# VHH binders against q9w197: the designs that were tried, part 1

All scores and structures are predictions.

Target 1, 300 residues: q9w197
Amino acid sequence: RLRLQDIPALTQDHCRMRDPAEVERIINEFVIGGPERMQIVSDFDYTITKQRTEDGGAVPSSFGIFNACQSLPENFKAETDKLYHKYRPIEIDPHMPIAEKVQYMIEWWTKSGELTSGFPFDQSEIDQIASKYTHALRDRTHEFFADLQRLGIPTLVFSAGLGNSVVSVLRQANVLHPNVKVVSNFLQFRDGLLDGFQQPMIHTFNKNETVLNETSEYYDLVHTRDHIIVMGDSIGDADMASGVPASSHIMKIGFLFDHVEANMKKYMDTFDIVLVDDQTMDVPRTLLSLIEKQHKLNLE
Structure headers, positions and changes below count from the first letter of each chain, unless a header shows other numbers; antibody chains aren't numbered by Kabat.
F stands for the ipSAE by ESMFold2-Fast; E and O both for that by ESMFold2, at different seeds; each is averaged over both directions (binder to target, target to binder). V2 = 0.75 x the mean of E and O + 0.25 x the DockQ between their complexes.
Where letters were taken out, [cut] stands.

## First folded at step 1 (VHH)

Design g2
Fold by ESMFold2, look of step 5:
Structure g2 (fold): chain B 300 residues (1-300), chain A 123 residues (1-123)
Amino acid sequence: as target 1 above (300 residues)
Amino acid sequence: EVQLVESGGGLVQPGGSLRLSCAASGFTISSSYYIGWVRRAPGKGEELVARIYSSGGSTSYADSVKGRFTISADISKNTAYLQMNSLRVEDTAVYYCARGYPSHYYSWGFDYWGQGTLVTVSS
C-alpha cells in the first residue's frame, strides 16, 4: 500500500524509472516479506566505491590498487596493459557468441596468472594502498552496511575484480561484517610466492548464482530469500541474480555516471531504478528503512 | 621464516573449557592475514573451526562450534587464542593454527601451518 509519491528519495529528478508502477509493486512485496526474505547482491568497483569524488581524485579499481604496489616487477603494468588491449575488445564484442568469448576470458585469466607468479608478495602492500581509499566509498556506506548487519540481511559482494583489494577496503572501512560475503578473484600463494589466481575464475560471463552453487553453506542461507536488491554500475551487473526462480522479486539499481545520455536508454531498459550521478547509498538505505518500519507496522 | 606454535591442548572432561594459544614469529599478526584454527579428528577431513583478522575484528565460526568457541588475537603479544567452552567428546581432534589469506568460496586459504596440539575430551 505504499505509493511511490510518498517516498521522497525516489521522486528526485536524478532517480529515473522505466516503469514506476513496477518499482512500487516490488517495494510493496519487499515490505510484505520483511527483512527475513531479503538479500543484497552488489558489485564493488564503482558501485560500493564512488564513480567520482568531490575533490576530483581518481578512485582506483580493485586491480588498480594491486597494480599500484611497488614490489611488482617493473614491466608488470605494461604486460597487463598488453593483455587488456588484446582481450577487452573481445569481451565487449556485441556479435561474438558467449561460448567463444568464455574461451578468450579463460585465456586472458591464464596469461594474467602467469604474469602474477613466481615472485614474493605480501597482502600488507595491498592493505597499505587500500587504506588511502576507505574514504572513497559511497556516502553513507557505513550506515548501509550497519543496517544490513542489524537486520540480518545476507549481503554478497560479487566482483570480477581483485578480491584481495575488495576485502581490504571493506575491512578497513569497518563494513566487512559477518553477513557480508565476497566472491571475486583472489591471489594464490604458494611457499610465500605469488602463484596466479585461485580457481575458479570470476569473469563477466559467469557472475551469477550458478557460480555460487559450490558454496552450499551460503546457498542454504539465501535460497529462501527471494526478495533481492541488485546493485551495479554497468549493464552486465543486472544479471548477477539471474539464477533465481521466476517468482522472485528483484529490484535492480543502476548507478549511471559516464556518457549519461548515450547510456540512458540501455540503463533504463536494464535497471528498475537508474541513479544519475548519485554517489551515495541513500536510495538503497531508504528501501531498507521502508522494509523494516512498514513491515513492523503491518505486523502490529 | 614464518612459524606458528600451538599450545594449551590436553585432556579435559565433557562440559569443560580449554584455551589454545598460537604464538606467531617471523611475521606480525595484522590485518594483512588472518589466523585460523583447523581441526582434524581421526578419520575425518579438516574443519575450519574459527578465523580472525585481528583482535576484535572480523571473525567467523563453523556451525559445529558457534556459541561455544571464541577466537581472539593480541597483536601486542603476536598471539592468537581459541577459547573452547562446553567441550564435547566430538571436539576431540588435533587443532592446527594456520596463517590465512583471502580465498574464493570458503573464505580461507592458508600458507603456513603449525604442528598442531591435541585436544582430548573424555570422561
Scores: ipSAE 0.000, ipTM 0.248, lowest interface PAE 12.0, mean pLDDT 83
Fold by ESMFold2 at other seeds, look of step 6:
Structure g2 (fold): chain B 300 residues (1-300), chain A 123 residues (1-123)
Amino acid sequence: as target 1 above (300 residues)
Amino acid sequence: EVQLVESGGGLVQPGGSLRLSCAASGFTISSSYYIGWVRRAPGKGEELVARIYSSGGSTSYADSVKGRFTISADISKNTAYLQMNSLRVEDTAVYYCARGYPSHYYSWGFDYWGQGTLVTVSS
């Protein structure tokens, strides 16, 4: 039976836990179940990509990559900035009921779709911009995705951002393996023109398993996998695996970088493991290594 | 520029057959994409009729057309087909060819759409 004190990656000062005993219990359940019961659900922006780089360069969001494309209308960024300033405060409001927020998120998405309609756009521009950021993934992301592929662990990249950018970055970084699926908002085209985003909309408040249609091919791969690692960089990411059976074991890893002191309590209350200014995949990789090694030992 | 051009629609009697074609340009039909046929009857929403992953041959069909319709693809001609047999009046619709990624949502989602081709089933 593994003890946390014997796992160096989990005893580092920047690795915080509200309930270390519960983390230990979940790790041991993962070991008993092995790779066959595992799945990964991860956000993309600032979770697979770095929150900061050592060279001080900016890491754009998936929508930021799109907004940098040269063929967009001259006032496109200004108009999307107007929508952002109107709706972002609503999205993060701590007091507004979620049902009311959902109506505003639908409004925001609808208006964003109208702005991204009626003009030609070449997807290769996204690839050109995205190519500049393939090295801005967390350290050891290549190794992490290679391990997931080798172990046959289904990996869902679940993003409320722009899936065209997400796919482009992952593909060009050579980490978009067959076991990796991207669920996100994608551009739609009709008659050679942009026509907003494909249905259904994905936003902060519907990023959960109910978006993942039970009749889908991916559901068939994962419905028996009740050992789940969730990775995110914002409070909203912690619920990406909500709706799974109560018997499921979920490890929630939060990457905290921005306003650490102000956000620490909220992250500690939300995530099982909070990683402060960790720009690596080392903790997730350690979990995979433990699951693989100790499960094999139990079978021998 | 990515384009999908449908052809083969027309007027047919109940019980008859039609074969729809979807010629793709600006991309090659491959394992990176799938092709779907979506129909819209007058006053109705869109219904995914059939889809195919070109390289794997995996197909799926709406319950309303199973056993009557067959989707296929010819990668060398960069064309997808919908063979429609035992046609019924309720199959009357505009049929659209559409492209999607395998990793966009679980079931279906399309980034490019053709212009549509009208199929009318009447005596």
Scores: ipSAE 0.000, ipTM 0.323, lowest interface PAE 11.9, mean pLDDT 84
Fold by ESMFold2 at other seeds, look of step 2:
Structure g2 (fold): chain B 300 residues (1-300), chain A 123 residues (1-123)
Amino acid sequence: as target 1 above (300 residues)
Amino acid sequence: EVQLVESGGGLVQPGGSLRLSCAASGFTISSSYYIGWVRRAPGKGEELVARIYSSGGSTSYADSVKGRFTISADISKNTAYLQMNSLRVEDTAVYYCARGYPSHYYSWGFDYWGQGTLVTVSS
């Protein structure tokens, strides 16, 4: 049986755990169950992409990539910025009830869709901007996705951002392997013009409800995979696994970067592993390596 | 006006090969759209067997065809191809070429479809 003290990546000072014994128990369940029972559910923005770069440069969100496109109407960026400043504080308000926030998120999405309509646009412009940020993925992301593919582990990238950007970055970074599925908000095109976003709307508070229905191809892929690693950078990401068809053991990894002291208690209460200013995939990769090592021993 | 025209279907014996073509007009395959081959076999729904994002871009395949089918594109001819090797009776289906833009895995597929080309694998 593995002990945490024998796993150096998990004993680092920036790797925080509310309940180390529970983390140890879950790791051992993952190792015993093997790769065939594993699935990954991960956010994209500031979870697969870095929260900060080595030189301090900004990493745009998936919508930020879209907003950088030159072909957008002259006033588009200003209008989008007004919506962001109106609704983002509501989205992250710690005191407003979720039911009330949902109405504002629907309003935001509706207005954003109206703004993102009636003009020509080409995905290739998103691809051009996205190409500049393939270096802004967490260190060893390429290796992490290669390991997932080799182990046959289904990986869901579940994002309330813009899927056109998410897919473009992952594809150009050569990590969008067949085992990786992206669920996000996508641009809708009608007769060569933008026509808002495809249904259904995905926002922070409904991410679990849009992934699964019993007739979906994804449900069939993962319904037997009840060992789950969840990765996110915000409190809302911790609930992403509640929508998958089966879960017996869930490891929730939270990447904490902003306002660390103020957010530490909330993150520690929510995530099983809190990684402070960690811009790598080293901890998730360590979990995979432990699972793979035992799997190889069983085959011998 | 966007159009997709398939060709290359026919009758072939098990173990044989066919190459399907998808000639595109009204858009450029080298744009940010992807091209997929979708098949409908008797008694089955739609199966996405292969897709390609652009000439030389990322490709993906259904498990049922991996190692046997290869999707490719020739940008100069604005044409996508599906090379089908080691054909089996269960590959019998109508094969459609379709255009899509990035979408939810489970929510929205392709916006333009060809007329389909029948592939029959029988001794």
Scores: ipSAE 0.000, ipTM 0.232, lowest interface PAE 12.5, mean pLDDT 83
Fold by ESMFold2, look of step 6:
Structure g2 (fold): chain B 300 residues (1-300), chain A 123 residues (1-123)
Amino acid sequence: as target 1 above (300 residues)
Amino acid sequence: EVQLVESGGGLVQPGGSLRLSCAASGFTISSSYYIGWVRRAPGKGEELVARIYSSGGSTSYADSVKGRFTISADISKNTAYLQMNSLRVEDTAVYYCARGYPSHYYSWGFDYWGQGTLVTVSS
C-alpha cells in the first residue's frame, strides 16, 4: 500500500538506498505488523549523538567522556593512547582474519582493564562531563524516544563504548525511559577501587547476537518482536540484531559522515538506508509515524 | 557524598526472618542504577545475594537464597530492602548494600558500599 515516492523523508538526496524496492517492502511489512511487533536496536556513539554539531563543537565518544575525567592518574591517557595506537590498526586491518583480530581485541581489553584498576574514581565526574553533551544528541531525539515510550516499543542501546557515559548522557537528556535498555562495557569496582570492566567485553567483532543472547534481559524484552530497526554509524553495527528468526524483517539505517565517498559503497552494501550527513532522528521518526498511523487505518 | 547505610541485622534462630534496610543518601535511586546485597561469611569470599534494578523491578538472586530472600526498593524513601525468610545457619554473614550501574543480567560491579550489618543465625 505505501509507495516510497510518497514518503518525502525517504526521497531526499542525502537518503541513499541500494534497493529501494526492498526498503518499500519492509516498510509495508512493518505497517502490517504494527507497533506491537517493533523493536529498536541502536548504537550510541555518533548514532544517537551527533557526528557533527552546527557550532563546530566536538562530540566526544563515551570513552572520551571517561578519559576527560580529572581524577584519573596523571599518565592514564598517555598509556591508553599507547594501547590505542598498537591495537587500532589491527582492528581496522582489511587483510587480517577476524579470528586472529579477536585475539588482539582480547589483549587490548585485558591491558585496558589493567590500566583501569587499582585506584579510586568518583563516577559522579562522568556525570559532570556528560552534562555538557546532553544537547549534542541528534535533532529530535527527545521526540523520538518519547514516541518509542508512548508506543511501548522496546529500545536497546547497544554500545561497544563505556556504558557509564552512555547511561549518564541518556539520563541527563531525559530520554532514558523504562522501555530503553543499555548493553555496553561498564566499569567494575572492588573495595572502592576501579577493577577494570565488567564481563563480558563488547568489541567490534562480538557486537552481535553472541553478546545479546548471553543476557536474559534482552531476550525477555524482545522475544515476540520480530520487526526490527537497526541504527548505527559503522559497518559493524549492521549485525546487532543477528540471530533473530528467519521470519524477521530488519531495516538497517546507517549514518554516514566520515570519508563519505570512500565509504559509500560499503555502507550501501551493508545498510538498507544510508543517511549522509544527517544529524537528525527524522527518518526513524517518519518510520514510526507510518507504522502507527497506517496500521491504525488498516484496522478501520 | 554518596552513602549507603544498612540496618536490621541481628541474631535470629534457624527458620526465622529478618528484614535488612539500605538507606541511600547523596543520590536518588533511579532506573539507571541497581542495588545489590553482597554477603561475606566467616572464612569465605563475597557472594552477590540479590540485585534489583531500582525502577524496573527486575531482580536476580543467588541460587543459595532463591525462594527465601526477596529484594525490593521504595523510591519515595530512597531505601532498598532484603527480606530474608527461612534463615539457615549458613546465612550467617556480614551483609553489605551496594550501588552499581545496570549491566549484563548476571554480571555485577559496585562503586559504593555500605559498612555492613551482621546477621547471625544460630540456636
Scores: ipSAE 0.000, ipTM 0.189, lowest interface PAE 14.6, mean pLDDT 83

## First folded at step 4 (VHH)

Design d4
Fold by ESMFold2, look of step 5:
Structure d4 (fold): chain B 300 residues (1-300), chain A 123 residues (1-123)
Amino acid sequence: as target 1 above (300 residues)
Amino acid sequence: EVQLVESGGGLVQPGGSLRLSCAASGFSFSSEYYIGWVRRAPGKGEELVARIYSGSGSTSYADSVKGRFTISADISKNTAYLQMNSLRVEDTAVYYCAREYRPYVFTHGLDYWGQGTLVTVSS
């Protein structure tokens, strides 16, 4: 059996755990089950993308990519900025209960859909902007997704952002392999015009069984894969695997960057592993390496 | 109303030091904003020399100033600072404090600018 003290990536100062013994237990269960019982569920914005670049900067969100498109109506940016400044502080508030936040998120996305209607738009514009950000993915993301493909591990990118941007970034970064599925908010088109977003609406706090039922093909692919790694940067991401019928062991990895002291307690209570200012895929990659290598040793 | 007010510029000898201040009003540094220092020198256009994100304390610097300049912020005073050490003649410029909204970095740009403060490094 593996011990945490023998896994250098998990003993770093910025790698925090409320219950290290439980993390150790789950890792050993993953090793016993091997790659064929694994699935990955990950957020995109600030989870697959960096929360900051090497120079200390940040990357845009998937909606930020859309908002940068030149063909948007003149008042579109002003109106969406008003919504963003009203609702984003609520979304990230560390003290407001999630149930209360949900009503505000529904309001936000409803109004955003109304603004995102009635004008022509071409996906190629998102692709052009997104091409500038393919190098803003977490360090070693390319290697991480290559390993997931090689090991045949289904990977769900589950995002409350804008799926048109998410898919564009992943595709152009050459990490959108056949084992990767994106579930997100996608632009809806009617008669060549934007018509809001495709239903059902996905926000940070409704990533659950109900939303995943809209992708039943995905559930058929992962029904027997009851060992799950969940990755997110927001408290609402921790429950992305809720209601999966076959789940027996879930490892929840949270990337904490904003207001670390104010958010630490809530993140530690919510995630099994909290990575503070970690802009890499090194911990997830370490888990994959252990699962593959130690599982093979158990078979011999 | 968002305002950024710079101070602390002046004349200094090469090798000397200056500390610039940027007092902000109309928004809080505790929100998701970067505060940056941009300089405009004759014949070179605008250069973003330093940036700080108040939410994490993360900083970034232009290659031309790394190791010599240090940006900091005091959230309680809603003020950012640029400590400029080992000053060179080529650092002569008008220095502006500017704001950038983090989720729109690289796509929205710097949205509010101060009036600027002149730094002259000579003789």
Scores: ipSAE 0.006, ipTM 0.425, lowest interface PAE 9.6, mean pLDDT 85
Fold by ESMFold2 at other seeds, look of step 7:
Structure d4 (fold): chain B 300 residues (1-300), chain A 123 residues (1-123)
Amino acid sequence: as target 1 above (300 residues)
Amino acid sequence: EVQLVESGGGLVQPGGSLRLSCAASGFSFSSEYYIGWVRRAPGKGEELVARIYSGSGSTSYADSVKGRFTISADISKNTAYLQMNSLRVEDTAVYYCAREYRPYVFTHGLDYWGQGTLVTVSS
C-alpha cells in the first residue's frame, strides 16, 4: 500500500489536499485496478494550456485563437466583446440560481452563433495562429499524453471553448493520439459560409453527461472504466464526470492560479488535489507512473 | 469607476534610476487582471514595457528594457511599481499604467489607462 509521504510530487508545498487520507485511498484503488480501469477527463483552456508562461506572458483561450483570425468581419471582435461583458458577470455570479444562469448561457451562445454566421472563413487561419502556441502547453504535456497512449488510457478533452482551436493545438503539438477525443463547440458551415456552431451547445453548466451520448463511440471506449482522473482550472470542471456510477473512484485535480487566497477554500472544498501555480503535468504524470509501476510488477 | 494614478516620474541623468508607482481604485489587484506599463516617446507609438499578473506576480518585459526594469505589485496597497535602472536617453517617455483583462489577450486590449507620468533622461 502506497503512503502519500512516500510520493514526493504529492508532498510539495503547492500541492494541497483537504482530505489526504481520501487521496491516498483513491490512489491505491487506481493502482490496484490498473490502467485498464482508468480514464481521463480534462478541460483544455488553462488546464492543458498554461495559465501563465515563465515570463509572465498571457496564453490565449481557444476562442482567443479564433478571434485573432483575419477572415473575421471588422466588427466581430467588438460585438464579441459586448456579449462577453454582458454575460461573463452573469456566468460567475455567486448568487444567481444556476437554472437562471442557464437561460443566459443559452442566450449568450445563441447570439454568439448569430455573430459567427453568414460570412466565409479560412479555417487554415486557426492553424496558423494555433501554431504559435503549441509551446504554451503545461510542461511535460507531451510526455503525459505519450504515457496515456502507451497505457491505453482513454482521454477526453472536454471543452466549452472552440473545438477547432483545441484540435489544432493538440494536433500540432503531436499529442492528439488515437486514445484522445475532443468534445467541444465546433464551427458549422453551410455552402462554404460559417453557420454558427454545431449542436449541442456546450457551456459551463452542461459540461457533463447531458452533452455526452451513452451510445456513442466514446461510451463504448470508456463504459468499463470506473477509475477517473478529472482535471480542470475552474470549479465547474469538477463535475465533468458526474454521469458515472456512484461506485466509481474519481480523483479531481484543480489548477489554481487566479486569486489564490480568495479561491483557496472553494477549490479545497471541490477538488481532491489543488495545485497552486503549477504549470506542469507532473502530478497527473506521477499518478500514471504509480499505476504503471504496479501494473508491470503484476505482469512479472 | 476604475482609476489608475501614476507617480514617481521626473528628470534623471543617464545611468540613473527611478521608481514609478501605479495606485489602483475601483477594482482589486487580487482579481483577474494584468497591470502593465506602457510608454509613449515623443513622435513614437506606444510600447508595452512591462506586465505583471497581480494575483500571482508573474511578469514579462519588452526586450528593450529586460534586465533593467522590474515590475512588482503590492496587493495590500493595490499598487504596482516599475523600478527603472540604468536609464538611457531612449527611455525618455510618458509612462502609463494600464489594466488588461486576462482571459482574452487577443480579444481585449488595455481597457483603463492612467493619466501618465513623464520620465526624462538627460544629461
Scores: ipSAE 0.000, ipTM 0.179, lowest interface PAE 16.4, mean pLDDT 84

## First folded at step 6 (VHH)

Design e1
Fold by ESMFold2, look of step 7:
Structure e1 (fold): chain B 300 residues (1-300), chain A 123 residues (1-123)
Amino acid sequence: as target 1 above (300 residues)
Amino acid sequence: EVQLVESGGGLVQPGGSLRLSCAASGFTISSSYYIGWVRRAPGKGEELVAYIYSSGGSTYYADSVKGRFTISADISKNTAYLQMNSLRVEDTAVYYCARGYPSHYYSWGFDYWGQGTLVTVSS
């Protein structure tokens, strides 16, 4: 059996755990099950992309890439900012019932779709902007995705952002392998013009099994691959693998960068591993390496 | 009807070369789909050898073949190719051409497969 003290990447000061024994238990379950029982569920914005570049430069969100496109109407950014200022406080309100918030999220995305309608647009413009940010992925993302493909581990990139940007960045970074599926909001076209987003719309409160259970393929996946690594940069990301069998083993990795003192307790209560200002894939890569190496040794 | 037809397999000496072809019909290679080559050797599982997103030329190669194999597409002939150089005995396998897509609105991996073509590397 592996012990945490023998895994240097997990004993670093910035690698925090509320319950190290539970992390150790899950790692050993992953090793017993091997790569064939593994799946990955990861957010994109500020989880696969960096929260902070080395020089302190900004990393745009997937919608930020879209908003930088030159063919958008002159007032597009101002109108989307108005919607953000109206609905974002509702989204994060700690006191409003979820059922009421869902109604406002539907309103928000409906209006966003209306703004994103009635004008021509070409994916190549997103590709041009996205090409500037393939270097803003977490360090060793290329190696991480290569290992996932080699090991045959299904990888779900689950994003409430703009899938056209997500796919463009991942493809141009040469990490969008056949084992990777992107579930996100994609642009819709009708009669040669933008017509909002393809259904169903993904928002904060359905970025979970609600939207994923709409495909029988995902259901089959969670039945055969019950060892899950979840990666995210916000509290809401911890729910992305909800609805799996009770016997499943889930390792939740949270990337904490913003307002560290204020958020530390919430992150520690929510994620199994909290990585403070870690702009790499080194911890998830270490988990894959352990799973592969120790599983092979056990088979010998 | 989507079809993929492989050709170009055969017997070759170690260090030799072969060029595999994958003729596509029922769709245009210059779309957002990717074309891949998967091989299966006796007693081994399937290995993704290479793939190409035909528009834009984005490619992938397995570490086992990087530097020796080259994938390409000729849009005018709707055909993908795998140029296999410096062949080794361990490259012996049945090679399958396949089509796939990356979107959450599509199945995982590949949705249409060819029948396979045998490549034997033997001294």
Scores: ipSAE 0.011, ipTM 0.491, lowest interface PAE 9.0, mean pLDDT 85
Fold by ESMFold2 at other seeds, look of step 6:
Structure e1 (fold): chain B 300 residues (1-300), chain A 123 residues (1-123)
Amino acid sequence: as target 1 above (300 residues)
Amino acid sequence: EVQLVESGGGLVQPGGSLRLSCAASGFTISSSYYIGWVRRAPGKGEELVAYIYSSGGSTYYADSVKGRFTISADISKNTAYLQMNSLRVEDTAVYYCARGYPSHYYSWGFDYWGQGTLVTVSS
């Protein structure tokens, strides 16, 4: 039986746990169950991409990549910035009822779609900008996705951002393997012009089984795999695997970088493992390594 | 340098009214920041009374003050206000104006505070 104190990556000072015994128990369930029971559900923005870089360079969000495209109307960035500044504070307000927040998220998405309509646009422009950020993924992301592919572990990248950017970054980084699926908001086109976003809308409060039940990819991913690693950088990401059977074992990994002192309590209450200023995939990779080691022993 | 200066406190009878002001400097109140009022009564902890999202106009009120207090902002004067009506003895406290910026890490809270203004509700 594995002990946390014998797993160096999990004993580092920046690796925080409210209930280490529960983390240890889940790790042992994962190891006993093997790779065939595993699945990954991960956010993209600031979860697969870095929250900070060594050189201090900016890492745009998936919508930020789109907003940097030159073919957008001259006032597009200013208008989307107005929407962001109005709605983002509401999205993360801890006191506003969820039902009220959902109405504002619908407004935000609807207005964003209206701005993103009626002009020509080419995906290649997103690809050009995204190419600059394939090196801004967390350290050892390439190895992490290679491990997942080798172990046959289904991996869902679940993003409330812009899927056109997410797919472009992942593909150009050579990590968009057949076991990786992207569920996100995608541009819609009609007669060669942008026509807002494809249904269904994904926002923080439906980034869970509500949206996923509408795609066969989620059902196939969850149906046979009850050992789940969830990765995110915000409190809302912790619910991405909601709707799985209660008997499932879920390890929630949260990446905390901004306002660490103010956020620590809430993150530790929400995530099983909180990684403070960790810009790597080393902890999730360690979990895969433990699973793989036992799997190899079982094969003799 | 960010600064918040409260004014408008004082002594009032139960049922009376006061308007507190929070003059901001070092940032523009029309941004994505929210401005709030927190009170501390003698021997009690802090209570979040109200806040307003300066860019969106959305507001929050504690149940204890809902319907009696109104928060607002005047962007042209870079000032937030708390209109306090139907005051009760239990509203007696030092009232602090505070600024916050919600981040994607749910670090909702206040990063700059005023010095406070005393409100006394007494017969």
Scores: ipSAE 0.000, ipTM 0.310, lowest interface PAE 12.9, mean pLDDT 85

